Miniprotein binders against b1l550. Designs and how they scored, part 107

Target 1, 279 residues: b1l550
Amino acid sequence: MRLPEELLERARDIHSEAPSHRIKLDRVGSFGLKVPVEFKGFLLLAEADVWVSLPEGRRGVDLSRQVEAIYELSNPPKDPFSLCREAAISLLEKLNYADSSGVSIRFDAPLQDGESLKYYGVEISSIASDEIINKIRVEILGMTACPCTAELIRAYKSSEIAATHTQRSLGILEVSTKAEHPDPDKLASIIERAMSSPLRTYTKRPDEGGLVIRSLSNARLAEDVVREMIHLFLEEFGHLPEDTHILAAVRSMESVHMHDIYAERSFSLDEIRKEISSH
Below, E stands for the ipSAE of ESMFold2; O stands for the ipSAE of OpenDDE; V2 stands for 0.75 times the mean of E and O plus 0.25 times the DockQ between their complexes.

## First folded at step 10 (miniprotein)

Design g38F
Fold by ESMFold2-Fast, scan of step 10:
Parts: C-alpha cells; sequence; structure tokens
Structure g38F (fold): chain B 279 residues (1-279), chain A 94 residues (1-94)
C-alpha cells in the first residue's frame, strides 16, 4: 500500500525535532546492508554498515540518505577500499549536521591456492571527520605445532622424529592509519609466513604430508607467531605514518586442551620502533 | 623514492584531510583519479594538496599534475608554493 502524498505536507519532520534528552550519539546508521564489490578481479557480495554522529539537539538521522550514499557508489561495483572512503565522504556531504561519518565493509577474500582458492576474512572501515582514519582487519587460519611437546617426546623416545600436537590457529592483523588501507593479501601473507605452515583448501596425500612435516619442523608458540608477525609487518609496512596503530594476535585452537590459547600485542609504529631501538 | 601527498578538501567551513604515502610513481594516476572523486563527492570549494618527494624536480612534476587537476575541476584561483622538496597547490572557487 502507498499512502497519499498529500500526507507529507501535514506530517511533522520528526528527525529535525528536539530529542527527549539532549545527548550526543556516536554512531547512528544502517547496519547489515548487502553490497556488491569488485576485489582483485572477483565480484563479491559484501556486508556494509554506514553511520554518522548525531548532535544533541537533533532527534534522528535521515537513514534513507545513508542507503542512497552507499548504493549510488556501489553501482557499478568497485573495490571495497574506494567504496568505503568515498561513502564516508559522501555521508558527511549529505548529512551536514554530523560531526563524523563511518563505513565498514566485510567480505571473504579469495586467495589463490594452487589450482583452487582459499578464503580469508577482511573487515575494513573509513571514519571521516576533520581527517580520514582507515582501518583494516585480516583474519586467516594457519597451522601451529607445539615446540614444548616436541622436545619432551624426542627426549622420552630418544627419537630423531619430531612428534607433537598440531592445531589450527587464527592469525589476526588489524591496522588503523591515516594513509590508505594496506593490501589485505600482503597482510594475509604475513600471517601465513609467521605460522608453522599455511592451510590448504585441497591437497593430495603427498602434499598434505609435506605441510605436516613443514609444520613439525617449524614448531612455534602463539607468542612466537605474534612476534614474527610484528617483525614481518615492520619489514613490509614500516613506511606508514608513525601514529599508525597495529594489533597482532593469534588464537590457537589447542588440540590437547578444552580451551584456546591467545596472544596479542597492540602498538603504534612510533612506540614499537623506540622499544626495538632500546633493546 | 618515497612520495607523500596530503590532501585537504573544504566545503562551507568543513574540512577533511587525507594522506597518501607511496614509492611507485605508477600509483600517481590512480591517486589522482581517487582525489578527483573525493573532491567531486564532497563538493569542495577549496582544496590544498601538498606533495613531498625525494627531489625538488620530482616534487615539482607531481605538483604540476595536481595543478592540472585543479584546472580541470574548474577552480578559479590556483596558487603553487614551494618549500624545498615540498610543493603545495591551493585552489578555490565559489
Amino acid sequence: as target 1 above (279 residues)
Amino acid sequence: GEIRVTVEIEKDGRRIRFLYVFTSPEKLEKILKEIERFIRLFGADRIRITVEASSEEEAERLADEFRELAERLGYDEIEVTREGNRFTVEAERE
């Protein structure tokens, strides 16, 4: 049913009214929007959230303008980084009462894996105010092998063969910067290289044996993986602004425990360089 | 080697600043197109683009690209200033 347009002339503009309480809100928006994006030659279905700040004197946000902003920019589909930044800027232009705007976009990124594909998680955001802050979070599964159990079994059995438990571990790199979003494939590569071995979507027995042997020969604690991720990140992305903030983390789904092991480090580029130089 | 581009766009007293840091000159065309899109989306009446490169000659060539961008976008008042290896393009229109 469509109501008569004559009603619009008599209806109050609820959004422009004073609120019940004069309280600023940090994020008001449309969450869980489905948008197509183009990522490295692939057309993907992504999920987007868009929001703006709401001043204490205004009751509501015009949500239709938020949806218009992202949908106008997503047709034709474009790369999610450009979409994220452009939508944040467009929101501030369309909703001039807002002090800030934000956009986040989530998708599973394809990564070439031999003749097949594997996928890793990507979440990006852009928050616009008097500057734009770009954030990216990459999560990818890899394999870790316990060095402690390996040494204990070797000593016990007097064996040349390294035997230990292996498990899937989730590697996480999150970067917040005033510069462009880092390339997620490079972040995923850093995580995989820091692990005992990468995981595959498909492998035959000889290749599977190779991955297991690689993992066992490169046994690493979650703490080792986080430190290696930070080292590799600095080699690849040390050129970013000094106030760039990074979170490096690993969640190891321990095969010998009912619980997970977790290790993380948050830092700014300025902070970590001073720390490394001091030691 | 390293090129740094700082962009400020302003409309009706609201200003947004953003930064590009890159080493490959081939990225410039993509960056120019993106900056153009941001300017058009925001409806900026004033822009300020600062380019810093390893040499004065490189920074000057890059600044000239941004001056041409401002001209293509129809800005009426365009000024280019230099401070060492740093060039700033300022442009405005009504």
Scores: ipSAE 0.596, ipTM 0.863, lowest interface PAE 1.8, mean pLDDT 86

Design g38L
Fold by ESMFold2-Fast, scan of step 10:
Structure g38L (fold): chain B 279 residues (1-279), chain A 94 residues (1-94)
Amino acid sequence: as target 1 above (279 residues)
Amino acid sequence: GEIRVTVEIEKDGRRIRFLYVFTSPEKLEKILKEIERLIRLFGADRIRITVEASSEEEAERLADEFRELAERLGYDEIEVTREGNRFTVEAERE
């Protein structure tokens, strides 16, 4: 149903009116939009949030212009990093009352796993104000093996490779930078290399025994995994601006407990270099 | 070596700065295309692009690419300045 255009002349412009209370809002926008993206040769369905800041003297945001901006830029589908940055800039141009704009895009990224694929989580954002801050969060599952129980069983059995409990652990790397988004495949690789072993989906000839032996031979605390992730991150991405902020975290879904174990460290590149050099 | 490109775009008193840091020369074409799209989307009246590379010759060649970009975008006033291995392209239109 379409109402007569003449009603537009008689209707109040609600968005431009003064609000009931003169309070600035940080994020007002359209959330949960479905958008196609092209990622490393794959056409994927992603979910996007778009927002702007709303000044204290304005009642509302023109939401239709936000949706128009991202959909125009997503046809044809393009890489999610370019889409994120371009949409953030477009929002500020279209909605000149805003002090800042933001775009967040999330999707499951395919990763080659033998002759099949496995998937890891990616969320990227670009926030534009007087500068653009790019943020990426990568989450991927791996396996950890408990070194404490391994040592106890080794003492009991006097074996070179002790039995211990293993569990799935979620590794998390989050990077906030003034430079381009880091490559998520490289972030996922760092997480997997820091674990006792990666997890597999399937290959034509899976070697489950090999993964278990690898994990047992490389038993690691959640704390060990976080430190190794930081070390590997610095080797790969130490070239980023010194004010780049990183969160490295592991959530271990402990097979012998009713609860999870969690370890994290957040830091800037400047802070961590000074810390490491002070040994 | 490492290449650093800082882009600053301005329109109606609003200024936005963003940065590219890369070591792979093959990324340059994609970065140039993206910078062009961002400038057009914003409708910038004034741009300032600073390029740093490990060699003066490399930085100068990159600065020339951005000078040509500013010409293609229709900027009237284009100036290129050098400070060591840092080249800055400034462009403005009415």
Scores: ipSAE 0.568, ipTM 0.849, lowest interface PAE 2.2, mean pLDDT 85

Design g38M
Fold by ESMFold2-Fast, scan of step 10:
Structure g38M (fold): chain B 279 residues (1-279), chain A 94 residues (1-94)
Amino acid sequence: as target 1 above (279 residues)
Amino acid sequence: GEIRVTVEIEKDGRRIRFLYVFTSPEKLEKILKEIERMIRLFGADRIRITVEASSEEEAERLADEFRELAERLGYDEIEVTREGNRFTVEAERE
């Protein structure tokens, strides 16, 4: 059932009315929207949030305009980075009372892994005001091996081969920048290269043995992995603006403990270069 | 060499600035198309695009691409200024 359009002429415009209290809201929007995106040759189902700031003198946001903005730009499906930035701009144009707009898009990114695929997590955002700030967070699982237990076992058995426990570790790189979003495949690659070894979706026994031996030969503390991620990030993305902010973190799901080990470092490019040059 | 493109778009007193930093010339086509879409979506009355490159010749070629973009978008008043390896394309429509 659709009510007559003429009723709009007689109804109050609730959203444009004064609110009960003159308080600005930072984010008002539509959250959990399902949106198709095209990512490196794949058609994926992504989840999107869209929002705008609401001034203290306005009761509500036109939510239908927000949904229209992102859906107009998502048909046909396009790359999620352009969609994110373009939707943020479109929101500010369509909702002229807003001081800022934001869009976030999250999806699992496929990565070719021999004859199979593996997946890593991607969340991107673009926030527009007097400038656009782009943010990307990449999470991917890898393998770490404990160097402490390896040393104890070598001392005990006089072994020629390192023996130690291995576990899944989650590597995290988050980048906030005025420049365009970094390539998530490159961020995922940095994380995997910093680990003792990458994980696979599918392995035969000989390949599985090779991964285990690789990890044992490249045993690393969570602290080692974070430092290596930062080093590799600077080699690949050191060209980004000096005020770019990075979070590098590892959560190691220790196979010999009931709890996880966590290590992180947050920094700006300007900050980290001064730190490195002082040593 | 590194190429830096700063875009400022303005409509009804609202100004938004955004940045592209890249090293491979093959990215230019995609960046130009995205900038065009962003300008159209915002409905900008005035644009200012600043190009910086390690080579003056490279920066000049890029500035010409953006001048041509402004012409295609229908801007009436287009000005290109130079300061070393930095070129600025300013355009507005009445």
Scores: ipSAE 0.659, ipTM 0.881, lowest interface PAE 1.4, mean pLDDT 86

Design g38V
Fold by ESMFold2-Fast, scan of step 10:
Order: structure tokens, then sequence, then C-alpha cells
Structure g38V (fold): chain B 279 residues (1-279), chain A 94 residues (1-94)
């Protein structure tokens, strides 16, 4: 059922009215939108949030224009990074009362994994005002092996590869920059290379044994993994603007404890280079 | 070498600045298409695109690509200025 258009002519324009209280709002928008995206040859279902700032003198936002902005740009499906940036700009053009706009897009990214695929988490955003700030967060599981227990067992048993506990660890890299979003596959690769070993979707016994041996031979503390992630990040992305901000973190789901171990470091490129140079 | 492209778009006094940093010249085609889409979406009256490359010859070649983009988009006044390995394309429409 569709109501007659003449009813709209008689209705007040609520959104353009003055609010009860003259208070600016930072983010007003449409959240949890489902959008198709094209990522490295895959058609994926992503979830998007779109928003704008609302000035103190305006009661509401035209939400239909927000949905229009992202849906017009998602047909045909395009890469989520271009979609994110272009939708943020489109929002400012369509909603001229806004001082800023933002778009975030979340999806699970496929990675080739032997004969199958594995997936890692990606969340990106673009916030547009007098400049565009792009943010990306990548999360991927890997394996860590405890070097402390390995050393104790080695002393007890005198083995070349010491027995120790292994566990799944979640690696996190988050980057905020004025340049384009970094390639999430490269961020995922950095995380996996910093771990004792990567995880796989499917393995046969010989491959599974090899993965375990690799992790045991490359035992690392959560602290070691974070430091290695930072080192590898600087080698790959040291060309980004100096005010680029990074979060590197690891959450280790310790197999011998009822609790997790967590390590993190936040820094700007300028900050970390000065720190490294002073040592 | 490293290539830096800074894009400024303006409409009715609103200006937005954004940056591309890349090392592969092959990425230029994708970047040009995205910049074109962004300019069209925003409806920019004025654009300013600055390209920096490791060599003057490379920067000049890239600046020509952006000059051609501005012409294709229908800008009335197009100026290209040079300072070493840095070229700026400024374009405006009535």
Amino acid sequence: as target 1 above (279 residues)
Amino acid sequence: GEIRVTVEIEKDGRRIRFLYVFTSPEKLEKILKEIERVIRLFGADRIRITVEASSEEEAERLADEFRELAERLGYDEIEVTREGNRFTVEAERE
C-alpha cells in the first residue's frame, strides 16, 4: 500500500525544523545496511554504516538520501575501499548542511589456503570533512607457542624441539591515514608472519604435523608478536604520511589458562621512528 | 619511485583534500578513474591536482594525464605549473 502523494504536501517538513535543544550531533545515520562488494574477484555481502554531522539548528537528517548515496554506488558492486571513499564524498554533496560525513564497511575477506579458502575480518571507514581520513582494521587468527614452557621442557628432556603448549591467537592491525587504505591482504600477511605459524582451514595429517613443528620451532610471546608486527609494518608501509596512526595488538587464547593474554602498542609513524632512533 | 597525488576539490566554498601514495605506475589508471568518479559525484567547480614523482619527466607525464582528465570533465580554465619534479594541475568551470 502506498499513501497518496497529496498527504506529503500537507505534512510538515520535520527534518528542516529547529530542534527542541540547540545541540550539535556528531553522527546521525543509517546503520547496518547490507551492500554487495567486489573484493579481489569475489562478490561478497558487506555491512555498512553511513552518517553525517547534524548542526545545532536542524532537527533531523534526510535518511533516504544517505541510503541513496551508498546504494547508487554499490550497483554494480565495486571494491569496498572505493565505495567507502566515494560514498562519504557523495553524502557531503547530497546533504549540504553537514560539516562531515562517514562510511564504514565490514566484511570477511577470503584468502587462498591450499586447496580451500580461509577468511579474515576487515573493517574500513572513510570520514570526509576538509580532508579524508581512511581507517582499516584487520583481524586474523594464527598460532603461537609458549617459549617459557618450551625452555623448561627442553631442560628436562634435552630435545631439539621442546614440547610446549600452543594456542590460537588473534592478531590485530589498525591503520588510520590520510592516504588510501592499506591493502588488507598485506596487513593479514604481516600478522601471520609475526605469529609462530598461520592457521589453515583444512589440513591432512602430514601438513598438520608440519604446521605444529613450525610453531614449536618458532615459539613467541604475545609481546614478541606485537614487536614483530610493528617491525614488518614499518618495512611494508613506512612510506605512509608521518601522522599515520597504527594499533598493533595480539590476544592469545592460552591453552593452559582460563584467561587470555593481551599485548598492544599504539603509535604514529613519526613517534615510532623517533623512539627507534633514540635507542 | 614513489608517486604522490594530492587532489583538492571545491564546490560552493566547501573544499576536500585527499591523497594517493603509490610506487607502481600501473596504479595510475585505477587512481585516475576513481578521481574522475569523485569529481563527478561532488560536482566540483574547481579542482587542484598536485603530482610529485622521483623524476621531472615522470611527473610531467603524470600531470598530462590529469590535464587530459580536466579537459574531458569540461573545465573551462586549465593551468599546469611546475616546480622541479612537482606539477600542479588547476582547473575551474563557470
Scores: ipSAE 0.547, ipTM 0.847, lowest interface PAE 2.1, mean pLDDT 86

Design g40E
Fold by ESMFold2-Fast, scan of step 10:
Structure g40E (fold): chain B 279 residues (1-279), chain A 94 residues (1-94)
Amino acid sequence: as target 1 above (279 residues)
Amino acid sequence: GEIRVTVEIEKDGRRIRFLYVFTSPEKLEKILKEIERIIELFGADRIRITVEASSEEEAERLADEFRELAERLGYDEIEVTREGNRFTVEAERE
């Protein structure tokens, strides 16, 4: 039943009241919102989180204003990167007591794969305060082949091409920058090129054979994959601001182990250039 | 060459700065539209857009695009200044 509208005039404004304890909160918001987005010609279902900072003197956040901010910008569906940045700005305008706002959007991105499609994970965020910091994380599966076992079997059999185990490996690139979000398709491409071979949505036997042979001919340690990802990243995105931070990582789901192998490197563009040039 | 666009928007004492860095000129149209939407969403009273490019001529052409944007958005006080290959468009309304 709808309560009489005149009650709203006498009701306390709970959000604006002083809290029981004067403690600032970093993030208060609406999490797990389902939002349609348009990505490179595809309509996708994304999941979004929106939040703002809450000052020590205010009891609560107007959550309906947060939903309004992202809803107004997501109908009709639009580019998730612009949606992320624009929603963060809208939150600060609508909730003027906040010192900062943030928006994150997660979705599976389609990637053309011959006549088929495959998918990779994308998570983006924009955090607005006196500046906007944009973050993107791309995760895509590829294949790696073990060079150590290959060498051992080659030595045993005295052959040029050795058998070795292959496995799925998850490549990860995360970029935090003051510039706009990097193109996730380019990040996905970097990851795939760094691996022994890419994976496909479906393969016939001749295609499967080709991927296996490619992997065996291009065997790589997890450590090799991370270094190659960094190298390729610098070639493609070295123009980003020097304080851009990158995480490059790979998690290899080793077929001969009950555990995974993990390798990573975090760096700023300024840091990595100095390291590489110090000869 | 590389193009850098720094946007600063201000309303009621709140100032936010953000950056675009790109090499393909065709991205400019998308960037202009997003900047326009952000300015409208924020309700900015003051804007400052700085364009840096490899050549003076390119930077000036790009700055003209942003000057035109400020005019379309209804800013009455628009000033364009130059420092080498860097052009700054400052616009203000009440």
Scores: ipSAE 0.586, ipTM 0.860, lowest interface PAE 1.9, mean pLDDT 86

Design g40K
Fold by ESMFold2-Fast, scan of step 10:
Structure g40K (fold): chain B 279 residues (1-279), chain A 94 residues (1-94)
Amino acid sequence: as target 1 above (279 residues)
Amino acid sequence: GEIRVTVEIEKDGRRIRFLYVFTSPEKLEKILKEIERIIKLFGADRIRITVEASSEEEAERLADEFRELAERLGYDEIEVTREGNRFTVEAERE
C-alpha cells in the first residue's frame, strides 16, 4: 500500500536537519548492493558499496539517491572500472553537500584455463574528492614448492629430479593509483608467473603430473615469489605515476606445518626505483 | 610512447582532477568515451584537459580529439595552448 503524497509534503526532511552532535562522518552509504557488470565478455554478479562524506551540520545522507545513482549506471551492465569511477563522480554531483564519495566493487573474475575456466578475486574502488584515487586488489591461488627440502632430498638421494613438499599459496597484488585501474588479468598473470606453477580447475593424471613436475623444477620461497612479483609488476606497470602505491604479498599454506608462511612488501614506485638503482 | 591525459572538471566551485596514463593507443577510444560520460554525469561548466605524449605531433592529434569532444558537448569557449609536447584544451560555458 502506498501512503498518500500529502503526507510527504507535510513530513519533515529529517536528513537535512541539524544533528544532535556536530560531528563529521567519513563514510555513510549503502553497502552490499548486488549489481551486474560486464567483464571481458562475461556478465557477472558483483557486490558494490557506495558512500559519501557527511558534513557536521547535516543529520543524514539521502541513501535512496545513492542506490539510484549506481543502478542507473549499471543498466545496461558495463565494465566495473568505468562503473566505479562514473558512480563516484555521479554521487558527488547528486549529493552536493558531500566533500568526497567512494565506490567499491568486488567480484570473481573468470580466467581461461585450458578447456575450462578458473576464477580469481578482484576488488576495486574509486574515491573522488578534488582528485580520483583508484585501487585494485587481485588474489589468486598458485602452487609453491620448497627449495630447502628439495636440496636436502637431492643430497640424500643424489637425484636430478627434485623432490620436495608443495602447497597452495595465495598471491596478492594491491595497487593504489591516481591513474586508471591496472588490468586485473595482467595482475593475475604476474602472480601466477611468479609462483612455482599455476593451479588448474581440472586435471587428468598426465596433466597433474606435469603441473607437479613444473612446480618441483621451479621451487621458490615465499620471499622469492614476492620479489619476482615486484620485478614483473615493474616491467608491466612502470609507467604509472611515481606515487602509485603497491602491496605484493604471498600466503603459503604449508603442507608440512600447522601454520602458514607469509611474506609481503609495500612500496611506492618512487621508493622502489630508488632502492633498486642504489645497487 | 607514453601518453598522459589529465582531466579537470568544474561545476559550482567543485573541481575534480583525474589522470590516465597508458602506452597503447588502442586504449584512447575507451578513455575518450569514459571522459565524455564523466563530463556529462558531472555537468561540468568548465573543463581542462592536458595531453602529454612523446612527440609533439601525437600530442597535437590527441588534443584535437578533446577539442572536438568539447565542441560536441556544447562548450562555447574553447582554447588550445601548447608548451612543447604538452597541449591543454580549456573549455567553458556560462
Scores: ipSAE 0.682, ipTM 0.888, lowest interface PAE 1.3, mean pLDDT 86

Design g40Y
Fold by ESMFold2-Fast, scan of step 10:
Structure g40Y (fold): chain B 279 residues (1-279), chain A 94 residues (1-94)
Amino acid sequence: as target 1 above (279 residues)
Amino acid sequence: GEIRVTVEIEKDGRRIRFLYVFTSPEKLEKILKEIERIIYLFGADRIRITVEASSEEEAERLADEFRELAERLGYDEIEVTREGNRFTVEAERE
């Protein structure tokens, strides 16, 4: 049963009406959409949110135009970064009462790991107004080893290689920039290189032993990992605009505690360069 | 090394500016296609694309790509201006 469209002549245009309270809303849209994307040769299932700002004098948003926009741009599947930016622009054109639009896309990115694959988390967004701001957050697990316990055990045993506890640690890099999104594989690589060792999907016994010994020899505090991530980020992405904002963080899931250790630093490129130069 | 592309699009009093900064020339084709698609989707009446590169020759080549892009999109008035290693392509219709 489809109602005749002639009924629209008699129905109120709810969305164009004045609201009960004249309050601007920052984000109104369709959230939790399942969208196929093409990422570096892989066809992946992503989740997307699309929204626009709603002025204080308008009761509602035309959600059907949002669905049309994302549908048209996601078929056939495309690069999630281009999809994000193009959809944000399309939303502003289709919904001209909006001051801003935004799109967020989340997916697990495959990363080649020898003969196997491992996965890391990616969340991107594009927010369009009088400019486009692009944001990307990458999260990947790695391994850290405690240097404090290593030194204590070495002193106790008088051995060359200290025993210590190791744990999975989550590394986080988030970048907000006026330039296009940074390559997530490069961000994931920075995080892994800052850790005591990366995690692997599959290891043979000799390889596992070598990885453990490497971790023990490269013991790092969460604070050490964050500083190394920042250093490596500046080497790779120092070309981004000076007002680019970065969050670098590590959450260490301590194997000897019921709680986690967390370390972070937020900064702009301009801020961090001045800080480093003053030293 | 570094290539910087600034795009400004305008329609019915709404103006949006966005930027691409990259060092890998292999990214250019994807960026050009995305810019063309964004301009088309927005329905821009006026566009201004500024290209900066390490060499004047590279910047000029890139500016020519954007001039061709404006022609493909049907702009009636296209002007290319130069200031050192910076080229600006301005186009408008109706």
Scores: ipSAE 0.631, ipTM 0.874, lowest interface PAE 1.7, mean pLDDT 86

Design g41F (at its last look DockQ between E and O 0.94; V2 from the best seeds 0.00; counts 0 for: pae E 2.4 > 1.5)
Fold by ESMFold2, look of step 11:
Order: C-alpha cells, then sequence, then structure tokens
Structure g41F (fold): chain B 279 residues (1-279), chain A 94 residues (1-94)
C-alpha cells in the first residue's frame, strides 16, 4: 500500500522512540533474502542476511532501508564479494544510528568435474564498523581412506592387494581477516588436496580406477587431513595479516563406526607460525 | 609481488577502514572499481589511500592510477606523497 505523504508526517515514528528498556542489540536485520550474484561467469541465486547494531536509545530499526541497501546494489548482478562489502558499508550510511553492520551471502559455487559440474558451499560475510572484517567459509565433500584398516589388511593377508574402507568426508575452511576474502576455489582446492581423493558426480571407468587408487595411496586419519589442510593453507595464504583467524575441520562418516568422526583446529597466523617454529 | 591497499574514508565524523592484499595485477582494475563504488555510495568527505607496492616502479605507476581515481570521484584537494615503495593519496571535498 502506498500511503499519503500527509499521513506519514502525522504518525508517530515508533522506530526512533526510546524503548522502555534501554538495552543495546547486536544484530537487528532481515535474514534469508534472495539476491542474484555473478560468480566466475555463472549467474547464481544466493541467500543473504543483512543487519545492523541498534543503540540502547533507539526502539527499532528501519527494516525497509536495510533491504533496499542490498537489493539496490544487486541490480545488475555483480560478484558476491563486492556485493557483500559494498552492502555492509551502505548499511552504515543508510542507518546512521548503528555503530556496526553486517552482511552474509551464501551460495553453491560451481566447480568443473570432468564433463559435468559439482558444487561446494560458500558463505561470505563482511562486518563493518570503524574497520571491515571479512569472513569466508567453504565446505566441500571428498573421500577419506582409513590407514589403520589398510595396514591391518596388508599385515593380515600378506598380499600385494591394497584395500581399506573409504567414505565421504566434509572438509571445512573458514577464514576471518581484515584483507579481502580469499578465493573460494583456492580454499576448495586445498580441502580436496588434503583428502584421499576428490568426490566425483560422474565417473567414467578409467577415472573411477584413478580415484580408487589415489584414495588407497593417500589414506589419512581425519587428524592428518586437518594438518595437511593447514600446511597447504599456509603455503597459499601465509601472506595474510598476522591476526587472520582460520578454522580447519573435517567431518567423516566411517563405514566401520556408527558415528561421525570430527577433527578441527582454530588458529591465527601468528599463533601457528610460533607453534611450527618450535619444532 | 604483494600489494597492500588500505582505504580510509570519512563522512560526518564516521571513519571506516578497509584493506586489500593481492599479488596479481589483474585484480587492480576490479579493486579500483570497487573502491570507487564504495566511496560514491558512502559519500565520503575525505579519503586516505595508502599503498605498499612490490617495487618503486610499481609504486610510481599505481600512484598515477589512484590519483586518477580521486579525480574521477570529483575531489577538490588531492595530495600524493611517495616514499620508496609506499605512497599515500589524500583527498577531500568542501
Amino acid sequence: as target 1 above (279 residues)
Amino acid sequence: GEIRVTVEIEKDGRRIRFLYVFTSPEKLEKILKEIERIIRFFGADRIRITVEASSEEEAERLADEFRELAERLGYDEIEVTREGNRFTVEAERE
């Protein structure tokens, strides 16, 4: 409904009033918005969250301006990283009472998989105040092979036949930094390279044989997958600011056990360098 | 080599800082365009862009690029100071 301008001038501005209880709120916003993004030549539908802080003396937030901030910037579609950062800054301009703002954008990123595409999960965020903190989380599936089972079968059977159990594993890299967001394809590559083999959506017979052989040759404990992810991350992204924070994790369903196996490590770049140099 | 770009913008007393760190010169065009869009949307009264380039030759070339950016944005007062591989572009409106 489009209201007459005169009515809006008469009505109380409920949002600008003081609340009965003067309590600051950290995040007030609109969540689950659908926005188009352009990612490496693909037009994708992403899901976005937008929010601002609300000071103790203000009763409510102007939700329409929040939604406008990201929708105006999403037409025409642009890369999700620029959209994320620009929208976070635009929120502070549009909502002057806030001391911070945030934007999250989630999408499935395409990755070439032979003659087909597979997808991996990406969530990016930008939090703006007197500085901007950029966060990216990448989740991608791969395969792990158990080295303990492989060694047991080798020792027990006294055979040249290599065997072990394999299963799907979800690898996770999450990076929080003052620099721009790392390239999600590089993060996905790090995760896949740390695992026993990549997971394929479609495999021809020769490719299937190669995947199985790589899995058996690269049998790794979940703990060692995480360690390899960290090693590869430091090679590619060791130049980021020293206070950059990383979480590296893997979750796998072992076919021998009923429960997921999970390993993770959180660190800053300065912390991990000190740890490695002490050995 | 590594290039570091720190952007500080101010509007009505509010200051925001953001950082780009990259090694590929192909990213420069996208970064300049993003910085231009951010400054236009925010409507900054003053900007300060500090760049640490990978060489003195690169710093000279980039200083020209960032001066042109400030000119495209319509700033009246634009000052560039350079020391070795580092330069700063300061610009303001009134």
Scores: ipSAE 0.530, ipTM 0.843, lowest interface PAE 2.4, mean pLDDT 84
Fold by ESMFold2-Fast, scan of step 10:
Structure g41F (fold): chain B 279 residues (1-279), chain A 94 residues (1-94)
Amino acid sequence: as target 1 above (279 residues)
Amino acid sequence: GEIRVTVEIEKDGRRIRFLYVFTSPEKLEKILKEIERIIRFFGADRIRITVEASSEEEAERLADEFRELAERLGYDEIEVTREGNRFTVEAERE
């Protein structure tokens, strides 16, 4: 059932009224929206959050305008990075009382894995005001092998390839920049190359054995992985603006402990360049 | 080489500035289409696009593409200016 349009003339405009308390709000919006996106030839279901700032003199946000902003731009489905940037800008055009807007989109990205696919996590955002700041976070699982235990076993058994414990490790790269979002496949590649080995969707026994041996031959501490991720990031993305901010982190789910090991480094491009050049 | 594109759009006193930095020429078409979509739905009264590239010839060629974009979008009073290796396309309409 649809109510008569004449009621619009009689109803108060609640959103435009003065609030009970004159307090600015940083983020008011529609969260958990389902949106289709096109990513590298795949049609994926993504989740989106959209928001705007609310000035101290206004009671509420026009939520219908927020939903319009993202859905109008998502039909037909498009690249989630363009959608994120465009929707943030559209929110400011549609909601003229807002000082800033934001959009976050999250999805699982397919990655070619031999003849099959595996998936990694992607979360992106765009925050618009008088400028736009784009952020991307990529998370992918890989394998690490402990070099400390490898050395002990090597000394004990006098073997070329020492036994050691292996575990899943979660690699994280987060980039905040005034430039467009970095390619997530390149970020995922950096993480995987920094690990002892990548993980596979499935393997046959001979291939699984080979993967394990390669991992054991490339044993790395979580600290080693973070440093290698930073090195590889600078090789690929050193052209980004100097004020680009990066978080590189690894969480190793230690197979011999009841707890995890975590290592991280946050830096700006100008900061890390000065640090490297000072040695 | 590296290509840097800065876009400023303005409508009814609201101005937004955004940036693209890329090294792959293949990205150019996607970026041009995105900029066009943004300008169209934003309804910008005034635009300012600054291009910097590793070569002056490349920067000038890209500036020409943005000048053509502004013309295609119906802007009047399109001006292209140069300062060193930076080309700026400014356009305004009613």
Scores: ipSAE 0.741, ipTM 0.911, lowest interface PAE 1.1, mean pLDDT 87
Fold by OpenDDE base, look of step 11:
Structure g41F (fold): chain B 279 residues (1-279), chain A 94 residues (1-94)
Amino acid sequence: as target 1 above (279 residues)
Amino acid sequence: GEIRVTVEIEKDGRRIRFLYVFTSPEKLEKILKEIERIIRFFGADRIRITVEASSEEEAERLADEFRELAERLGYDEIEVTREGNRFTVEAERE
């Protein structure tokens, strides 16, 4: 049943009323929308969050306008980076009472692995006010081999290739910048290269053996992985603005323990450059 | 070389700034299209686009493209200013 449009003229605009308590809200919006995006030739259904700030004098946000804003820009499907930036700006235009807006888009990004596909998690965001800040978070699984156990076994058996425990590790790079979003594939590559070895969706027997041997020959602590991620990031993305903020982290799902090992570093490009130059 | 494009759009006193930083000229076409879309749907009364490049010649070429964009979008009083390898395109419409 559709209510007669004539009722709209008689109904109070609840959203425009003064609230009982005059308090500004930072984020009001719709979370868990599904929007199509084009990514590397794939048409993907992504999850999206859209929000704006709400001034103290307004009871509610026009949520329908927010939804319209993102879907208007999603047809035809486009890359998620442009969609985030454009939608954030569109939200401010359509909801002029807001002083800030934000869009977040999440999906699993396909990554070619021979004849199969692997993937990494990505969250792309843009926050708009008087300026736009773009944020990207990439999460990808890799494999780490423990150098400490390897050293113990080497000392015990005197083998060239020391056995050690291996585990899946989640690498995380989060970048916030005033520039456009960094390339997520490059970020994923940095994480994989920082680990002992990448994971493979499909392995033939020779390939599996090689992967394990590679991991054993490149044993790394969680701390090593994070440091290597930072090093590789600086080499690839050192051209970003100096106020760009980065979180590099790894969560190692230790195979010999019931708990995980976690390491992280948060930094700005300016900060880390000063740190490295001091050595 | 590194290219920096700073875009400022203004409508009814609201000003938004956003930045592109890239090294590949191939990205320029995509960026131009995005900026055009943004300007159109935002309905900007004023735009300021600043381009900084590794050479004056490159910056000038880029500035010309943005000048042409402003013209296509129907802006009046388009001014291009130079400071070294930085060019600024300013345009306004009533």
Scores: ipSAE 0.656, ipTM 0.882, lowest interface PAE 0.8, mean pLDDT 92
ESMFold2 (binder alone), look of step 11: mean pLDDT 83; pTM 0.830

